# Miniprotein binders against Protein PET54 (PET54), part 23

Target 1, 293 residues: Protein PET54 (PET54), of Saccharomyces cerevisiae (p10834)
Amino acid sequence: MKASSKAIKLVLDHLKSTGRVLGSVESGNSATISEKTASVNKQQQLQEKKPSVLQYRSYNPYLVKEDFLSILPENLYKKRGQFTNELDFQLMKVRDPKYFQFKDQYYLFFNDYNSLTEYIKLTKHSRINKIRVKMTPLAQPLPTLLTKLQRYSKNLYNAFRSSEQYFEGLNEKVDVSGEFTTNQLRSILDSVEEIENKSVLVWNIPTKLRSHDILNYFWFYNIRSSFKIYWDDEMKRNLRFISFENSHDAYRFKRNYHGLLAKELLTLSEKGDAADYSLEMDDSKILIEHLSE
Below, E stands for the ipSAE of ESMFold2; O stands for the ipSAE of OpenDDE; V2 stands for 0.75 times the mean of E and O plus 0.25 times the DockQ between their complexes.

## First folded at step 10 (miniprotein)

Design Z4
Fold by ESMFold2-Fast, scan of step 10:
Structure Z4 (fold): chain B 293 residues (1-293), chain A 120 residues (1-120)
Amino acid sequence: as target 1 above (293 residues)
Amino acid sequence: SEELEELLKKIEELLGSDPEEVAYLLERAAFLLMYAQWLIRFAEYLADQGDYETAIELFNEALEILEKALDLLDQARKKAEELGDPSLAEKIRDLMKEAREKLEEAEELIQRAEQMLKEK
């Protein structure tokens, strides 16, 4: 049997994905100047279309489109209504397709190459949170990005439907699709955004609280479903997906409980017959990410 | 030949338990790396809100968690080497390199937050 080797591979694949979120995109090999030049020439040779996507790397998960607009020179906004369609873009947070955690990257999808180059030029000396903004055009063709987005979209949709559909769907392949239009991409992003607006990820909810306990403790938030996406019994840590009937309840939930000590959550819960305070000694903080922010 | 059979038996016994133990160490390391990332995100949020004191505390907690994750990865690497799986050990070394780079980045964030606290 090679069950253990298979388990190790699954863990390593996950860690490598997580490590890329935490670390560099480079693996063990360093490129020489000649190799880098050859790679650039090869990318140009293989690509029929010029890049229309910018990548921005940041550990700040709270950046919104307005943050990327605010770094444009003041002269662009001297008169309200002078913002041109040439600088219009759609923002995407890069999320892990399996665990939905932010991968320290943003994509800016522009309508064309000229809009992308103009944005780079105008943000040349700008800073976000005192860090110099460095935007990188992606040499990857659009179909590659769409495949990643389709995987994320499918898994997020399944999670929004139920825990059962989520876990069942993880091993399914995404459909092979051809070239997509900008309108099709926008449609997928809009659908994803609707679910993201109604969903949160929560670290460190006390491990003894089960899904039905959470629905009962937070009945006033109109929770649709809640389940653990990842858990470690030894560390008494878990990552939970919670979806709500509306985006306002997701927002309220994060606002009210983000940063709270896990042990305080048990104190705030209704003291029913099932309450057992003696076994909970968790002093960790509850960390909540609203998927749309 | 008798000595070879005993050696193979010892290797089979080692492989029977140790692959699962390596996977267990890697699973714990992965979880701690994810937890550290969430601590860093919350700390960045607090720093953005002007709460640099709490942000520094959470960044320091994240550093401690990252160090623990690196220790677990190192233990997993050593066990993979003992099992004679150099390809697994090399993959774990790559993960350790990525984790060390993130630890250095977190240290820079602490220095930045400390500087902003001094200016407050």
Scores: ipSAE 0.005, ipTM 0.317, lowest interface PAE 10.2, mean pLDDT 69

Design Z5
Fold by ESMFold2-Fast, scan of step 10:
Structure Z5 (fold): chain B 293 residues (1-293), chain A 119 residues (1-119)
Amino acid sequence: as target 1 above (293 residues)
Amino acid sequence: DLEELYKKLEELAGSGDSEEVAYLLERAAFLLMYAQWLIRFAEYLADQGDYETAIELFNEALEILEKALDLLDQARKKAEELGDPSLAEKIRDLMKEAREKLEEAEELIQRAEQMLKEK
């Protein structure tokens, strides 16, 4: 009970700190109404500027750029070289900045309005995994979306470095601009993808295994960082972030352990009663999400 | 969806005068966030034809949702004890929304079980 209260309070303190940072940015939105008015005046000078970002909602966290290209007419997809010049876009998966969980949203950033409208026209009758594809122009202000991406990128980078940097970073006041050039957006998305390729989220690793136990038990996967992002001691559930030195180790880890019973990871040690371990052994499955896929 | 619900709980926790009520509301919000993740992943697995694992994850989400409802009930009772009937009423409204989401999750389990039998 005391450990559960302490753990929950620590998580709530971090959640509260994150909420305050978002709140202070939103409080800044009142001051940014004047800056937003200046931005609107600049847009009025470009009165015919059209949207260049599409939103796609999906519960599937494993969609990659190739999935969105594959629904285009076969003739366009088979034109090697020319295709990439005509329908280029950048793909963003929306993940929670603190817990890194997928938020049921993708955004496609096109270079111009004509590319966006052509993509919509070519995909209007298409399906991904038997689900009708409906894409809509971005409804929320673009700076809001970019601010979320900036926070996610920072927190993910800190988590990739260490648990200490991750938790310290959650309390830091974030300087967010919400404004990026096309090249800056590409750079951030590329950096995020590189770390995501090397990282997994793991549900239900036995609560008795500590960070040093994880490093020892999975010694040949070249683990870089491992820590619990979420835990509830009463329900005996946890979400762990694990990053690896390379993407192939993340792939191997998911392939080998996804779907195994959590109890299969526990070895009955001579330390402690075997009966205590069997009675407390979790029958839940190890669930692994590779962040890039 | 559950995301709108836990955002409302986080906002309500931040506006209240009682640290005890805020603690319960924040914990409930955190559990709703976890339940949403479980439901989304279970839906993905069901779409891929893995109904057995999907059902297991939906059942875990139900347990988490019931725990969140228990925390909300505790928060409502404490708000009433502290003489804040307005806060208690807002919590009661959010409990109703959470119960509706729990019923939706139960329907998803029944659908997945039917699909498994047809396999």
Scores: ipSAE 0.012, ipTM 0.398, lowest interface PAE 8.5, mean pLDDT 72

Design b6E (from N5 with Y6E)
Fold by ESMFold2-Fast, scan of step 10:
Structure b6E (fold): chain B 293 residues (1-293), chain A 102 residues (1-102)
Amino acid sequence: as target 1 above (293 residues)
Amino acid sequence: SDEVRELLERARFLLMYAQWLIRFAEYLADQGDYETAIELFNEALEILEKALDLLDQARKKAEELGDPSLAEKIRDLMKEAREKLEEAEELIQRAEQMLKEK
């Protein structure tokens, strides 16, 4: 009945189906896929019974998987052709499920506890951004972390669809299936990354500009959705979500407007000629976070 | 209560905003624009002070509601905010020193 929650269910079901197809390609036999998938699920569940997630705290939002691989000994890193799944991990930038802001932390999802402890051992003397790396195993249960990821995914997808779906979806409960697989985790992370590539967070867009004004002023960026996620009337600050039809337009938007004075947005538009003196006294910077960065 | 939740939501928003001001100010300082960097660091200080005020209000209300565990979590957030305030003050002093050398 509710289009947003029903659409998310269909998307998640499709991603799970796609992940199973990818898993079946690895098995090579469609007739025995079910048996092999069940075997893989059981093995992955057994591996995940001990802590298998590392937390890395950093205010730098620009770290990618390669940064975490590059701190491994060069000999191991350069012998990629010899990689077993032993030191492989899935990287997640931790974002607030409601506001989508980066929360100064990364999660590294390993296949098992032994892989996690080996990674810690190999990186304990390494540095990222000239700071000694400190990795901490998460005490929080895996199902709890997966619930947070699914909640973030749901809210992000709803925001990508429309402001109405986003706000309606905030009160909906999301449950994680007990037998979640590594392939399903990867599928969700890939789906999330696709939306993140097409989305930005913007601080300090002039309060005079409404969502429809943003769509009209920037029509040439192929904006899909634009709305305020949060606003503080006392401090006159706001956070806006903007999604685009493609990742290139999101990239261009950040490139062109990040760091500009709020008043400069008006002078780039016809609205600048009818400038509000109150608004022109606000020299706040437009700060843009591209969610995939 | 809803009142505590509202105060915490506002405080968290302001803490996030202050952090982005600090990041951008550090970028500008790196580019040699110390004057603008100092302005943004000072704005971050004002925002952090407001966040601390909101957190203190939330802590007092949590204590009044008989929720000592929530009050303790809020004190942890206040500690994080004070640490960011000290960092911003140190960055201002560094930028002011660099500006004097120009």
Scores: ipSAE 0.365, ipTM 0.705, lowest interface PAE 3.1, mean pLDDT 75

Design c0 (from N6 with K102R)
Fold by ESMFold2-Fast, scan of step 10:
Structure c0 (fold): chain B 293 residues (1-293), chain A 102 residues (1-102)
Amino acid sequence: as target 1 above (293 residues)
Amino acid sequence: SDEVRYLLERARFLLFYAQWLIRFAEYLADQGDYETAIELFNEALEILEKALDLLDQARKKAEELGDPSLAEKIRDLMKEAREKLEEAEELIQRAEQMLKER
């Protein structure tokens, strides 16, 4: 395990570089390292504007915070409960604000620049899903990143409310104001996650099914709203947003229909039939993303 | 212009769709369903080629309008699309090899 051995060495080098004496009763004291990092964070937030965001590029849309924690050395990962904010970060999947599609990248928001630098050092030789980790500090100022997040958040909230609010809101400007705090970021990410848990994106639902048909055909999934985000007539492809009253119904919907042929969707309706519509001859696959996956 | 915006919106939509085809095809290949995976990768190639055509049209329009900055951004998107196309071609070859090895 070359990556794990190197990661352990980086942790040991870090402990040595912080002025700790090996063999001392304090040499393994994680709390003192945490306290130092927290103090530096407050100073940096007040006096300078160094970036505290890492970008990770990946085609895998299913990475969660645990995946980024598990590549840390065993000592830090197993002792996670002893550390408060030393290497803490908030994870964001970067999504397109209009189509809600994953944009092949993640942002890790750290409390301070020192935490970001330490994470890079500790994960330099690590792998996620067999791919060597390459983390890049993002050169965007925090207000710019918050504005992008706010735009996504607003559009997602509008889609969750209704198709009308979604389309009306697409051209509205979003403004980030006040002190740019970690609490504001956490609040936005929590709100986004709440809606993402209750929402799916669906490619290739039969073109004969309109929003009211979806509500009727899938009445037992407790659907809140359903509408096409986009339709390409030439290529005969569409992207639909569907929101549910609860996250379990969103999960069930994806589980039951993901990967089916579009024509088969109608025959699986629990309303018992599809006789009201002409047979959809489209053999395209129904592709479903549960946004919180 | 409205025309450039329209072409870019279509291209972006199709690029996202192609990426979903690739992800699902890779999942099927991991499950041993190489035949269906190859079909979906080939559909992704078709979609990516259409996206490239739309991007090329948008680039030409941006150049006609005297917007070299926009044309350069469109060329970056075209490069991304070509990289995805090359990836899909490699994945097809791998899946065909696995199918041949049975």
Scores: ipSAE 0.619, ipTM 0.848, lowest interface PAE 1.5, mean pLDDT 76

Design c12A (from N6 with R12A)
Fold by ESMFold2-Fast, scan of step 10:
Structure c12A (fold): chain B 293 residues (1-293), chain A 102 residues (1-102)
Amino acid sequence: as target 1 above (293 residues)
Amino acid sequence: SDEVRYLLERAAFLLFYAQWLIRFAEYLADQGDYETAIELFNEALEILEKALDLLDQARKKAEELGDPSLAEKIRDLMKEAREKLEEAEELIQRAEQMLKEK
């Protein structure tokens, strides 16, 4: 199967990007934000304002808000209430709007420009993954960014509902009417986060397994939607989107199947599978990304 | 033209997949899982070699069609892919050394 010309350009642009691959400085592969600090987002009354946006480029897909807070001077970081009132922001991983793959960059959304400039000043000499941090304010018009975020949100929502809605929606225009406001951004980010928590991307599920087979093999994971986003029949490579009724099932799915050989999945699902001629052909690993990681 | 497009689309997919494998393998190495990281880096090398073959076929076809500009752009992509392949080989050697020192 052929990929779109837009996908080609995106992939080639990523391959041409300069710089080194950056490792994570955190322990584990699922950093979380404490439940008791979740309420911090509601401490400041938000007015109808346009947010200010910082861009950070990194090959590390596992950075979380804590990583960006920890590079601040220790006295500000440890007094979280003070930091919240002075330098609060929302973090977003930038994902491809079609394939949902990480695009080697993060956005930090600040309520106002003063908070953004102060964050830059305080982190000027800091490092993430041993590399000196370089934060860049976005030069593009904010309405353009809102359109990109709305497109990602729409495509992700459609994928979460069904494969049919996803494919039908890919070529539809997203109309963004109104101002790019802090409240509108909050709504989009909250919606996206809910779906990302319940969704995974999976490379290399055996080609013979169709969507109904996936539902049957994994009935105990409460799968909502499962379909191939991309595939190459000659190389027998595919990328599948799977969504779940709850975030815990998405977590369990990744934990249990990530790193398994594709042929092992077929063997475990049905001992003595007479139709499993692929055991001699494919020793590719099943690779799973939980979108909220 | 259509055949060149098909080859480039296939190569682009493989380059994207290999880059994803390299990033994930490097993350695993940072977590101390050198064995799995080495396996994934080796898979990325195989995928990059297949991508280079497809790019080379596209380059030859572009030359046959009298499009030297396109052929040169494809050569640039092949150079980038070879640099990534060399980088992955270096990462494998470093991971193997770390595994020995464990």
Scores: ipSAE 0.005, ipTM 0.382, lowest interface PAE 10.5, mean pLDDT 72

Design c12Q (from N6 with R12Q)
Fold by ESMFold2-Fast, scan of step 10:
Structure c12Q (fold): chain B 293 residues (1-293), chain A 102 residues (1-102)
Amino acid sequence: as target 1 above (293 residues)
Amino acid sequence: SDEVRYLLERAQFLLFYAQWLIRFAEYLADQGDYETAIELFNEALEILEKALDLLDQARKKAEELGDPSLAEKIRDLMKEAREKLEEAEELIQRAEQMLKEK
């Protein structure tokens, strides 16, 4: 009931434009396209428009491929070895490529549209963490998703090597081939998971603690590197990336310090040092995410 | 432009932090610690409101500088922030209900 005449005109112009373009294409090609060639072109267009990636939204950053397989009907789950090739997919945990934050979503990469459709059909009444599963075909082109994955992979690898390489690499362009093989995707996901298993993100470590202080204070954890990846000086909050020599130490670090107050973490040799901190930081909780457990 | 960039970077930082608070609060609620979860959800609401204020300042500045395209992009971020704020409010109501029925 509240449509302006101009808004209606814009909709009509769009419809006229669409019809005109289709008419022009038909007029130009109708005399030159054989029925067999037209059929092949139509099949190619439908194939290109059909999605092969499902999006699942969840606040839980610790879901693994088995969680998505276990929601399949019991008889298919038991016969998984027979159906694995038909319903197989690769799982991607979606992270911010710069700050490594979990983006509250997962991507499931299927070999084809039919596998994707079958998975949706079989899981439409399933639950993960007692919440009804809603999976949506992703509208974004595959090359766009692969570019984001490649940026994330590159930045994570650089962060694992050193803070210097991370910051130097942030503005470097990534070369991603649009013709990416399933084996190359699996290789990147596997390499990413290996680094994620050895890495944590930590909020609210006191701002005064520098990288060398972190290495000294937590020397029992075999830390490779530690640096601030994101910070705000006005709020005196910061996000640190910490990498470990092995996944067990990353796991232990999270278990021991997650949820502690910042004041419980920090012991200073001189009371004068404490005067340099904001009182607000003492009440802040240390929040830790192990990138992949 | 430098002022708009500063406001946007600060607002995005706050949105990022609020998302972490929401995830940690969800985890605590799943563990049955509804009281602490509500506390963290309320902290996230305060942070989201602060982020919205910074985004509104950035939008006004972009409009003053004659950049309607940037102002529109900032409105999209403000819409996203409002959606997160509504989600946090719903999660608080659910946690309060669970706490009352416990």
Scores: ipSAE 0.216, ipTM 0.637, lowest interface PAE 4.7, mean pLDDT 74

Design c24Y (from N6 with F24Y; also named Q6; at its last look DockQ between E and O 0.31; V2 from the best seeds 0.56)
Fold by ESMFold2-Fast, scan of step 10:
Structure c24Y (fold): chain B 293 residues (1-293), chain A 102 residues (1-102)
Amino acid sequence: as target 1 above (293 residues)
Amino acid sequence: SDEVRYLLERARFLLFYAQWLIRYAEYLADQGDYETAIELFNEALEILEKALDLLDQARKKAEELGDPSLAEKIRDLMKEAREKLEEAEELIQRAEQMLKEK
């Protein structure tokens, strides 16, 4: 229906013309409208106070909450940990929502902006692993940060359940509907930590090994599931997610196989074609990240 | 769009891999295994160069599609990748110096 589309275009052109005239007439009133908009935004800001989140950039993936507490004066740390908790914060290691890789960033979630400001002042001259600590308040809106956290949490939970749910879940949008409270944040972080404790990421597992081959090679580690998150055919590299029934088995797996040559895993294979494959393996190292480390 | 997304996913994957090579190489250097550390740092350089090539291809395609916002974001990623490449080169130089002194 070309007639309908032509009618719409005529209406749009008329509205543009009318809008320009109306805007010109109301230009003197724009300051009053702006002040009213600012007033409404100020009331919304009272309900949604500025994010009390500090960003710390570090290539070290092994920092824990105690590392950030130990740079505070000891008397203040013990007082807050045992009695007041006034500078208490929740620590988040920032991970990629698809690959679960550490993104060289930590977030510290404080209860209020004053606690955040006090922490910055108390740590101004402190060092972690000989590097001067520089923390920056995040400029991003709290809902945006929470959406990223929920996306990571959902994808990790789906991976822990199954390969199928992980890949299907990547196509779904995350909804941050409703109130997001400090208690909900703690619940999400605690849930994430439980799964992270039982999960590893592994680079350079031989690409011809299927999930059941991995279960057979590592039968004594109580593996729940194993699947490739991603693989690059040109560079011949892959990233595999493996989850375990308990955190101790995840820890043992990393301890025993991290840094091993990829070709050495084929000596565990009862597969008939493994001999042919072993002759074609490169000298790549098996690299393992235990997600809770 | 699909081609740009493909190139960006590959580049992102390779950047993460290079970072893990660097971490393991630094661990080995701390243990005194400078020779293996240098090999892994050199592998990381090759991976980072490939990632930069993929990002450059993605940037050009984003510009051709008339998406200047996406092209700008890709340039920021390219800048970060170049900084990591320079850092890896410095780590190789340091490890080579330590190897000569040992």
Scores: ipSAE 0.522, ipTM 0.812, lowest interface PAE 2.1, mean pLDDT 76
Fold by ESMFold2, look of step 12:
Structure c24Y (fold): chain B 293 residues (1-293), chain A 102 residues (1-102)
Amino acid sequence: as target 1 above (293 residues)
Amino acid sequence: SDEVRYLLERARFLLFYAQWLIRYAEYLADQGDYETAIELFNEALEILEKALDLLDQARKKAEELGDPSLAEKIRDLMKEAREKLEEAEELIQRAEQMLKEK
């Protein structure tokens, strides 16, 4: 297989950098000399320490924790394939912080480096879906990783709350100059998991449906936030973030609407505002990703 | 300039969409739904062609503005997008063959 995922990552990283030209410089100046001596000492200690995180690169966005547990020797986990010893980890699908799109990699967060090392050793010759695993310790220093995770977590949290908070927060500097602790990492990961369980990304809901139209159309769901992350009028394609008060609503929303054409969506609703559509309806499929999937 | 940034952001969005379509279509093909997979692969091709057109416009504008370093970076991105387009075409052919063998 050619390195198509590396190419996509390079394009996205390049465009993200270019797209931030507006506003990012105006967010302020860094004043490192004004920091307290205690903060400098803790930063020095953490800059040299690598986090206990494995990176797994994969084009497959549908892997779950069981996929990473099932490649361990069978005698190390209980009957249902659940991990039962010190090799426990937390799995995170790595996503772009603006569009929440999969970046062809997963992070496995271990409690300590010995557990990470043992996992590598035990899975060295294993395969996931017939692909030989290559688990690589994350090279980024802990402060860099925490900044990246906090940026993602902040953008996701803002999107969960409202359109206004999401867009205002995109250029806001993430402050991780405080203490870098395992409690902070655990808190970030738990927050991300909770919000992702309650959120979906939706491609191609008709662009003319405004947020209040969405609430009226989907009145049976407890929608927390709904807004377009991006839209392209010429191509008639858009990406919408929708969050719910509970994960069951996110699950059933995807179940009920994934794969429908726009016209099929209108037929299913008794209260939607279909009368304001142009005669040429958008015939793209509505495609839904549950973020915890 | 702001025009180049706008073109690149549009291209970035379309590349995300095309990649999402390809990942989902591959999943469907693995499940045996080759007809839907082919439809989604074909849409991904259309989206990739548009993204390449936007990247080409951005490259030309970067050259007009005297930024050959940016123009070369955009050319590299276009090359990688073309590789993805070729991959999608191959996936379509394989899905069509699998459908025929059904």
Scores: ipSAE 0.710, ipTM 0.882, lowest interface PAE 1.0, mean pLDDT 77
Fold by OpenDDE base, look of step 12:
Structure c24Y (fold): chain B 293 residues (1-293), chain A 102 residues (1-102)
Amino acid sequence: as target 1 above (293 residues)
Amino acid sequence: SDEVRYLLERARFLLFYAQWLIRYAEYLADQGDYETAIELFNEALEILEKALDLLDQARKKAEELGDPSLAEKIRDLMKEAREKLEEAEELIQRAEQMLKEK
């Protein structure tokens, strides 16, 4: 007990003197408060509609709409690409609005509650990738979901432009105007698709490689932006956002460097001062998520 | 408090990193590299245990500060971390079984 309190105090005192050991720009309290107040007044009018959103929890990040169509009885004898969807739903992969990480869940947006309940009935005993289907109606109000999606879209757009715009934009309010509609959802998802196709998340790039060092090292990729979005200097781990001018470079980047040892990047960069190897990163693997996958 | 916030942000970082390790280990297991998958699952377990410790410290401090709403949010994160830990343990057992059958 006493040792942990002293360590935290030392880190907090070190944070004040030497800079942020835990790197994340704090979203100022002003953005979160305004999102709450705008959500509360619109919550009263939308609470009367039965939920039309189905939640599916899964650790598989690669599920597509076809996987959810394939389990319908009407598609049992059909091949991929021939699936019908009489219930008409939109699939959304749930990502963290700030750190863009997959959150081990998907949402299926139906036009109405009856379509949602019919889908549950038709799929109750089905399996996706050998896993038993367990879907639950989403209990969260639609305005709260829309706010999260708008925040994701805005933060991703800002990150794609620059580090400065990303960090400044984290403190900005998101104006959620209008009613939540399936068309609005589609419009938001379509608006980020191109950016997602050009963007990767990267764990464990050596912290010594600054954004400009990364651009120079990866000169054969057309990198648009590169910066740390989240880091822990005690754990010697960091998460970076890297965007490209084209989706092909994003794909090649993942293919070439995913699963490589972080130390292999340092040895290639250190044509100069070999001295300050942080031993703790030597066994870490570079982990890359392509946001469209 | 600044301390509770620090503990929570560190715990969230660890939860995201552990989730990535689990997903990569699953991929390696699906490729038949069960040895490396088991190593990464074990690293993820250690990270999740560390996240749970940080969250428990944050919970205790939130309770001492008289913020039950914050304490409840921390309990929800602790539940998520435990669910991930149980999954990683199941995945290790499966990978170990597959390694014995190879």
Scores: ipSAE 0.590, ipTM 0.827, lowest interface PAE 1.0, mean pLDDT 82
ESMFold2 (binder alone), look of step 12: mean pLDDT 88; pTM 0.879

